# Designs tried in a protein design chat: VH-VL binders against L-cysteine S-thiosulfotransferase subunit SoxA (soxA). Part 16

Target 1, 259 residues: L-cysteine S-thiosulfotransferase subunit SoxA (soxA), of Chlorobaculum tepidum (q8kdm7)
Amino acid sequence: EVNYQALVDADVKAFQGFFRKEFPDVKLEDFGNGVYALDEDARKQWKEMEEFPPYELDVEAGKALFNKPFANGKSLASCFPNGGAVRGMYPYFDEKRKEVVTLEMAINECRVANGEKPYAWEKGDIARVSAYIASISRGQKVDVKVKSKAAYDAYMKGKKFFYAKRGQLNMSCSGCHMEYAGRHLRAEIISPALGHTTHFPVFRSKWGEIGTLHRRYAGCSNNIGAKPFAPQSEEYRDLEFFQTVMSNGLKYNGPASRK
Short names: E, the ipSAE of ESMFold2; O, the ipSAE of OpenDDE; V2, 0.75 times the mean of E and O plus 0.25 times the DockQ between their complexes.

## First folded at step 10 (VH-VL; framework fv_teclistamab)

Design w3 (at its last look DockQ between E and O 0.01; V2 from the best seeds 0.00; counts 0 for: pae E 9.1 > 2, placed apart)
Fold by OpenDDE, look of step 10:
Structure w3 (fold): chain C 259 residues (1-259), chain A 121 residues (1-121), chain B 108 residues (1-108)
Amino acid sequence: as target 1 above (259 residues)
Amino acid sequence: QLQLQESGPGLVKPSETLSLTCTVSGGSISSRWYYWGWIRQPPGKGLEWIGSIYYSGYTYYNPSLKSRVTISVDTSKNQFSLKLSSVTAADTAVYYCARTPYRSSGFFDYWGQGTLVTVSS
Amino acid sequence: SYVLTQPPSVSVAPGQTARITCGGNNIGSKSVHWYQQPPGQAPVVVVYYDSDRPSGIPERFSGSNSGNTATLTISRVEAGDEAVYYCQVWDSSSKHYVFGGGTKLTVL
């Protein structure tokens, strides 16, 4: 019988090994800080910003939303264990549903199950709730498991997506965030792929607001001239699944500020 | 169609500074998707990358030449330039300017015709 | 520094297949690009990212890359293919564009 977890573990080792080799002076845990691990000036500015993080109000709003009673008297808090500190539980492969379930998916599924309207996927209340959950989950280790064939298949789809060239520029995620990592684009450094999923949702200066990982995926697609997939599409869920697995062993550190 | 053209003196004295300019036409140098580089080729020898510049002014240099090389960009003129100081006979070469697309492990997709620079007293 | 090694020369008869190798430590993990340089002319990319071919370049030109060797293959070689061919990579560790020494292809 095929040990799928072993296969995935080998991939993780190779993936992380690539970045450790390319950036020998960067500690593994610091990859979760993206370009701020690579650029001292950017890091200093980031640290200053973190004294009064732009996402602070969103976290507070998210807390309120998390505890806000539904019409039926329950709340999001009723759907999640550990006081809502569940960032480390997502994403996971649901063996019954045969699909990757993300945190944002779980949030909206809770709402719908309780008779409430689902949040929009990329920004707004979904990002605020996600931000709150992320904030109280800081320090949790990324530990996504891939044990079944079905889970492995989803993982492989995400992997394929990550390495596949797309769009008008004929580029892959890896094309930028691996081999081009540390290089400049528009006076900014391209972030290493390792750790990409540890710090979402993020307040981006470009957005002027907080947004989800899948919003960022869509933006990346636009950057290379590829049509974005829908948020929470199978493609993006699988991609998130793969990328998060690649960051196994790192710590969640969301929400975060990015340019 | 994109065109690159090298210009500058074809003769430089030893210890002086070699100066070349690459004029880009048919496209803007102020693109986020390209680097602009210099490559040289001594007579009868192979290609050697000198350095590259982004439109923002960020540069990569060949470590063996870094101390003598300065590459700059003038977006208003759609040009980028090379300065190589303290030249010797070993710096005699055909100098090419070239473009590098923004992709992983980039290559040079457009080249100038090259200009011969001879270092001689 | 990262080094690319090419044979100095390769000779083939017209109609035959020429193979030009480019050796490098774990070059298979890098993207290899190939340039054709006719006498007195600037280089032109003929294969990029291991096996991609620019528009206008004949299908006779192909590339492969694995292990420690990248190969440019020119099938049905013509007299006009006589040139010096260079392989090239970007070495991310040293942040260096590295060229091979070049291979002179002679069509007999």
Scores: ipSAE 0.019, ipTM 0.529, lowest interface PAE 6.8, mean pLDDT 93
Fold by ESMFold2, look of step 10:
Structure w3 (fold): chain C 259 residues (1-259), chain A 121 residues (1-121), chain B 108 residues (1-108)
Amino acid sequence: as target 1 above (259 residues)
Amino acid sequence: QLQLQESGPGLVKPSETLSLTCTVSGGSISSRWYYWGWIRQPPGKGLEWIGSIYYSGYTYYNPSLKSRVTISVDTSKNQFSLKLSSVTAADTAVYYCARTPYRSSGFFDYWGQGTLVTVSS
Amino acid sequence: SYVLTQPPSVSVAPGQTARITCGGNNIGSKSVHWYQQPPGQAPVVVVYYDSDRPSGIPERFSGSNSGNTATLTISRVEAGDEAVYYCQVWDSSSKHYVFGGGTKLTVL
């Protein structure tokens, strides 16, 4: 009998060990802060910004959307336990559907199941609702389970994607976010892959707005000359699943602000 | 209630391009939740998926047909279309349009009634 | 390319149980969907995600999937169940919707 969780836990140990060795002065829990975990000046400036974060209005709007009645009298609040403090439940592998379910997918599933139009992916109201849910879920432990062969297959697809070289620049997620983590690309510092998924959705200065993890994946694909996959595609959902598993033991800390 | 209806020429000459349109009624093709697909069935044979399109224009195709297939969408007319180039008698089939959920384990939950296209000299 | 194998035909008496198989390598790790195609009509989904049933499909239609075999089970078969039945999966490796060859159900 194969213990898939044990195989995955060994991968997590090796993955996190790589970053602990590469950045010995960074606490494990601080990898959820992205670039701010690597650069003390940026971290100081970020903490000052958190007094009046750029995503504050998005969280307020997300709360309003979360509680807004549908035509049938229910709301997004009707679909989620713990008053919506559920960031730590996602992503997960749904054993019945044989696929990864993301928070954004679950938000739109709730709307469609209640006769409402789904939100557009990547940005806008989906990101605002996600930001609200993240804000009330801060401190929840990352603890993604991989218990079945089907879940492990999805995990391995995400792992393969993460390490595969793609695009005109022949680069991988791992090449940038493991091998070159902490290095400059133009004026930007490349963030470590460990903790990437803990702080989404993000308000990026480059976007001038809040956006989802899968919007960031599409942006990274474009930067290396690779055709982006569709938002919430199997490829991006499995990648999110793999990346989040690699951050098991860290805490969710979204939403966040980034360059 | 959602309905899909295929339309186009029932007879196409060999080496020409087969062109079909699917009209969606009782629902919107501009849905973030669904893909829109083409499936064919040669007389007396099984079902073969041709390809699918998302309303943004993102497409994916059956690898065996990819070099000859173009699927497009016209959201203003609530329609999507199929073009299959360089047809032969082997392309004679009933052509269906269908809808699938936007996810990897999708199923075709609504089908058109089908239209027979014959490739004949 | 991923291949699904179905028996070409199955015959059962009215009131009995029909079982239609769909064989595929490690099909138990895929979600299997089943379609009924009556003569001269478009296919209609009768089971999806291995065992779920759309609204309007009688509970005597059921499905299972494990190992290398998925099965559509029709209890208390009626004459109106005569049709060709297709199984279908999504193959992630080739990005391909794959159908089985179809099984003709005959009610004796």
Scores: ipSAE 0.011, ipTM 0.601, lowest interface PAE 9.1, mean pLDDT 88
ESMFold2 (binder alone), look of step 10: mean pLDDT 93; pTM 0.947

Design w4 (from w1 with light chain K30Y; at its last look DockQ between E and O 0.89; V2 from the best seeds 0.00; counts 0 for: pae E 3.4 > 2)
Fold by ESMFold2, look of step 12:
Structure w4 (fold): chain C 259 residues (1-259), chain A 121 residues (1-121), chain B 108 residues (1-108)
Amino acid sequence: as target 1 above (259 residues)
Amino acid sequence: QLQLQESGPGLVKPSETLSLTCTVSGGSISSRWYYWGWIRQPPGKGLEWIGRIYYSGYTYYNPSLKSRVTISVDTSKNQFSLKLSSVTAADTAVYYCARTPYSSSGFFDYWGQGTLVTVSS
Amino acid sequence: SYVLTQPPSVSVAPGQTARITCGGNNIGSYSVHWYQQPPGQAPVVVVYYDSDRPSGIPERFSGSNSGNTATLTISRVEAGDEAVYYCQVWDSSSKHYVFGGGTKLTVL
């Protein structure tokens, strides 16, 4: 009988060990802060911005949306326990459906199950609701389980995606965010892959608005000349699953602001 | 209330392109929660999946048909379409359009009535 | 590509239980869906995610999936259950919806 969790736990230790070796002065918990964990000047400027974060109104709007009654009298609050402090429950592998379920997927599942139209996947109201849920979930442990062959297969698809070279520039997630982590690309520092999923959704200055992890995946794909996959596709959900498993032991710290 | 209806020519000559349209009523093809697909069934035989599309244009195709298949969507008409090029007698089948929830392990929860397309000279 | 194998036919007396199998290598790691197709009609899903039923499908339709075999079970079979039944999975590695060959249920 295969112990899939033990195989995954070994991968997590190796993955995090790579970053501990490459960045020995960075505390494990600080990897959730991206480039702000690597560059003291950028971190100082970011902390000043966090006193009045650009996503503050999005969190307030997300709270209003979370509690807004549906036509049937229920709300998003009806679908989620703990008053919506549930970021630490996602993503997970649903053993019945044999698929990864993300927070954004669960938000739209709730809406559709209650006769409401689903939100758009990448930005707008789904990102605002996700930001609210993240904001009230800060400090929850990343502890994603991979206990079945089907869950392990999804994990491995995400892993293969992460390491596969793609697009016109023949680049991979791992090439940029492991091999070149901490190096400059033009005026920007490349963030380490460890902790990438802990702080979404993000308000990016380049977007002028809050957006989801899968919007960022699509942006990265475009940057290397690869056609993005569909939002919340199996490919991107499995990638989120893999990346989040690699951050087991860190804490959720979203929403965040980024360039 | 949701209904899917196939339309198109019932007869296609060998080597030409089979072209079908599925009209969606009682719902929106632009829903973020659904894929839209084509399945066919040769007379007296089993079901064969052709492909699926998300309303924004993302597609998956059956690997055995991929080089000959194009599925497209027209959100303004609430329709999606199938084109199958270079047809032969083996492409004679009842063609169904269908809907599936936006899930990686999904099933087809609504089907059209089907339309027979015969490939012959 | 992944292959699903179904017996071509099953015959059962009214009131008895029909069991229709769907074989596949490690099919227990897939979600299996079942469709009923009456003669001259479009398929209709009767079981999904191995064992769930859509609204309007009677409880006498049930499903199971483990190891190399998924099974659709129809208890207290009625004449109206006479149809061809298909199993189906999504194979993520080939990006392919795979159908079994179909099983014709005959009610004697």
Scores: ipSAE 0.488, ipTM 0.810, lowest interface PAE 3.4, mean pLDDT 91
Fold by OpenDDE, look of step 10:
Structure w4 (fold): chain C 259 residues (1-259), chain A 121 residues (1-121), chain B 108 residues (1-108)
Amino acid sequence: as target 1 above (259 residues)
Amino acid sequence: QLQLQESGPGLVKPSETLSLTCTVSGGSISSRWYYWGWIRQPPGKGLEWIGRIYYSGYTYYNPSLKSRVTISVDTSKNQFSLKLSSVTAADTAVYYCARTPYSSSGFFDYWGQGTLVTVSS
Amino acid sequence: SYVLTQPPSVSVAPGQTARITCGGNNIGSYSVHWYQQPPGQAPVVVVYYDSDRPSGIPERFSGSNSGNTATLTISRVEAGDEAVYYCQVWDSSSKHYVFGGGTKLTVL
């Protein structure tokens, strides 16, 4: 029998090894801070911002939403263990459904299961709730497992997506976030791919609000002139699954602020 | 309770365009949790998926029919439609509209009763 | 294109167990769904996600999926179970909902 976890572990080692070699002065745990691990000036500004983080109000709002009773008297708090500190449980591969389940999916699934309308996927209340969950989950270790063939297939789809060239610019995720990591592309320093999923949702200055990982994926697609996939599409869920696996061993540190 | 109902002409001439509408009641087509699709079944034969649409207008089509198929959604009317161009006798079938969960492992949990469309001169 | 293969027909006596197979490459990595279609009616899901059963569907209906074969099992078959049964998956590679050819279950 094929040990799929071993295959994945080898990939993780190689992936993280690439970045450790490229950025020998960056501690593994600091990759979760993106460009702030690479640029001292940016880091200083970020630290100042973090004294009064722009996502603070969103976290508070998210907490309120998390505890807000549904019409049936239950709440999101009813759906999640550990007081809602469940960021580290996601994403995971559901062996029954044969699909990757993200935190945002789980949030909306809880709402729908309790007769409420699902949140929009990219911003607003979904991001606020996700932000709250992330905040109380800080420090949890990324430890996504890939044990079954079905899970491995999903993993491989995410991997394929990550390395596949797309769009008018004919670029892949890896084309930017590996090959151009730490370099300026246009006016922005490109973040290393390692640690990409540890700190979402994020408040981006560009957005002027908090948004989800899949919102960011869509933005990246637009940047390369590729048509974005729908949020929580199989493509983006698999991508999230792959990227999160690649960050195994890092710690969750969301929500975060980004440019 | 959610109900889907197909409507349109039951007879179409060869080379013309088959046009059907699915009216959804008891639920919103604008739900973010479902796709809406068309499936057909020639007399005495099996089921063939035609295509699906999300409320945003995003579509996937059966590759064998893609060049002839257009699916659209009208959220204001809570309807979605099928157009199949350049029909031939091979397109004679019972056409079903159906709902499927927004999932990578989706199945069709609600179906219309189906409407027979015959292609004949 | 991904293909699902079903036997054209299965016959069983009342009270016996019917097993309808659905073959596909690595079908165990897919979520398989089963539909019952009585004569002149629309299909109805009887098993979904390999082995889950919708409300209202008798427990006599069960499903399994492993390797290259999914199976719909109908225990204590009744005359009313006579129908055509279809398996179905979503193939993400080809972006296609794939149906099997259907199996006619005849109750003798």
Scores: ipSAE 0.038, ipTM 0.637, lowest interface PAE 2.2, mean pLDDT 94
ESMFold2, look of step 10: ipSAE 0.457; ipTM 0.795
ESMFold2 (binder alone), look of step 10: mean pLDDT 93; pTM 0.944
ESMFold2 (binder alone), look of step 12: mean pLDDT 93; pTM 0.944
OpenDDE, look of step 12: ipSAE 0.035; ipTM 0.644

Design w5 (at its last look DockQ between E and O 0.60; V2 from the best seeds 0.00; counts 0 for: pae E 12.3 > 2)
Fold by OpenDDE, look of step 10:
Structure w5 (fold): chain C 259 residues (1-259), chain A 120 residues (1-120), chain B 108 residues (1-108)
Amino acid sequence: as target 1 above (259 residues)
Amino acid sequence: QLQLQESGPGLVKPSETLSLTCTVSGGSISSRWYYWGWIRQPPGKGLEWIGRIYYSGYTYYNPSLKSRVTISVDTSKNQFSLKLSSVTAADTAVYYCARTPYSSGFFDYWGQGTLVTVSS
Amino acid sequence: SYVLTQPPSVSVAPGQTARITCGGNNIGSKSVHWYQQPPGQAPVVVVYYDSDRPSGIPERFSGSNSGNTATLTISRVEAGDEAVYYCQVWDSSSKHYVFGGGTKLTVL
């Protein structure tokens, strides 16, 4: 009998080992801070910004939304345990549905199940609610399990996506975020892939607002001249699943600010 | 309650374009939580998926029909449509419009279907 | 392309249990959905996600899925259960909704 968890654990070890070797002066726990772990100047600026985080109002708005009664008298709070501190529970593979379920999916599923309109996927209220949940989940360890063959298959799809070259530039996620990690591409330092999923949703200066991980995935696709997939597509959910697994052992530290 | 209803000509000549419309009532086609699709069934045969559309206009098609199929959505009318070009006798079928919950992969609501016969 | 295989027909006496199989390569790793299509009517989902049952569908209808075979089980079969049943999956690799060939259930 195949131990799929063991296979995945080996992959995690190799993946994290790559980055530890590439960046020997960076603590494993600090990879969740992206480029701010690599560049001192960027880190200083980030720290200054964090005194008055640009996402603060979004977190507050998210809290309000989280507790806002639906027409039926329930709320998002009624759908989640632990007072909503559930960031560490997602993503997970639903063995019955045989698909990866993300936090954002769960949020909208709760709304729809209670007769409410689902949020848009990339920005707005979904990001605010996600930000609130992330904020109260800070410090939780990433611990995504891959136990079944079906879960492993989803994991492998995400892995394949991560390493597959795409777009006009013929680039993969790994092509940038592993091979060019810490290097300047155009005017930006490329973040290492390790820890990518720990700090979402993020307020990006470029966006001028808070957005979800899948919004960022779409942006990366555009950057390499590839057609983006839909938010919460199987492709992006599997990618999130894989990337989050690769970050097992790190701590969630969202929401965050990024350039 | 959600209802889907197919409409269009029941007879189409060979080489012409089959055109159908699905009218949705009891729910909004602009929902972010659902796809809308077409399935057909030749007389006495099984079901064949034709394609689906999101309210944004994003489509997936059956590869075997892709070159001849166009699905469109009209959010103002709460409708979506099917066009199948260059029809032959093989395209004679009952055509169903259906709804698919987002990311679910199944059809939870169906129209009653409309027979389209391709004949000279 | 992904293919689902169903027996063309199954016969069962009233009160007995009917089992309709749906074969597919590693179908156990996919979510299987089942539709009932009475004569002259549109299909109706009777089981989704292998074993979930929509509201209004009798508990006599159940589903399972493992390995290379999914099964729709109809216990205490009634005359009204006579219909064609289709299994269906979403194949993410080919981006295709795949239906089985259908199984005609005859109640003897």
Scores: ipSAE 0.041, ipTM 0.616, lowest interface PAE 3.4, mean pLDDT 94
Fold by ESMFold2, look of step 10:
Structure w5 (fold): chain C 259 residues (1-259), chain A 120 residues (1-120), chain B 108 residues (1-108)
Amino acid sequence: as target 1 above (259 residues)
Amino acid sequence: QLQLQESGPGLVKPSETLSLTCTVSGGSISSRWYYWGWIRQPPGKGLEWIGRIYYSGYTYYNPSLKSRVTISVDTSKNQFSLKLSSVTAADTAVYYCARTPYSSGFFDYWGQGTLVTVSS
Amino acid sequence: SYVLTQPPSVSVAPGQTARITCGGNNIGSKSVHWYQQPPGQAPVVVVYYDSDRPSGIPERFSGSNSGNTATLTISRVEAGDEAVYYCQVWDSSSKHYVFGGGTKLTVL
């Protein structure tokens, strides 16, 4: 019998080892802070911003949405254990469905199962609910399991996606966020891939609003001249799964502010 | 309620392009919850998937048909379309449009189907 | 590409149990969906994700999937169950919706 978890754990060690070698002065837990772990000026600005975070109203709105009764009298709280402190449970591979389930997917499935319209993806109320759940889950460990062949197949699809060169610029996630991590691209520093998924959803200055990880994926795809996949597509869910597995051992620290 | 309705010519000449439209009513084609697909069934035969589109324009096609198939979406008309080029008698079939939930891998709503005959 | 194999026909008497098989290499690693197509009509999903039923499908329709075989089971078969039944998977490696060849259920 193949021990898929052992294969994945070896990949995690190699992936994280790459970043520890490239950034020996950065503690493992600090990779969840992205470029703020690498750049003194950005770190100073970020710490000042965290006193008055731009996502504060989004978290408050997300809490209200999480507790708002549906027409049937239930709420999002009916679908999530631990009072909604569940960021650390997502993403996961659902052995019955044979697919990756993300937090945003679970939020909308709860709504639809209770007769409510799903939220739009990428931004708005989905991101506000996600931000609330993230805010009450801070400090939960990333510990994504890959124990079956089906889960491993999803992991490998995400891995292949992450390393595959795409678009008119022939660029990969790994090329930018591993090989060129810490280097300058125009006026900004390329963030390390390690810890990317721990701090979503993010309020980005460039967006002027809070948004999801899959919104960021679509933006990156457009920037390299690649056609973006649908939000919550199998491709982006598998990519999130792979990236989050690579961050096993870090802590969830969303929501966050980013450029 | 949600309805899918195929429309287009019932007769197409060999070597020409088969062109069908699916009109979505009672729901939005721009929904982030769904993909929109085409399936066909030759008379007396089984179902064959043609392709699938997300409303942003991203498509997957059946490899056996990929070189001849284009699926498009027109969000302003709440429609998606099928074009199949260089048709032959083998392309005679009932053509269905259908919806699949983003997470399901199955088609939960089907149009009633429209017969397209390829004949001189 | 991935192939699903169904028997061409199954015949059962009213009140008995029909079992329609769908064979595929390691099909147990895939989610199997089942459609009923009455004569002259569009298909209707009756089982999805191996064993789940849409709203309005009676509980006597059930499914299972393991190893190389998925099975649609129709207990207490009625004359109205006479139709062609298709199994289907999504094959994510090839990005292909694959249908079986169909099984005609005849109620004797």
Scores: ipSAE 0.006, ipTM 0.497, lowest interface PAE 12.3, mean pLDDT 88
ESMFold2 (binder alone), look of step 10: mean pLDDT 93; pTM 0.941

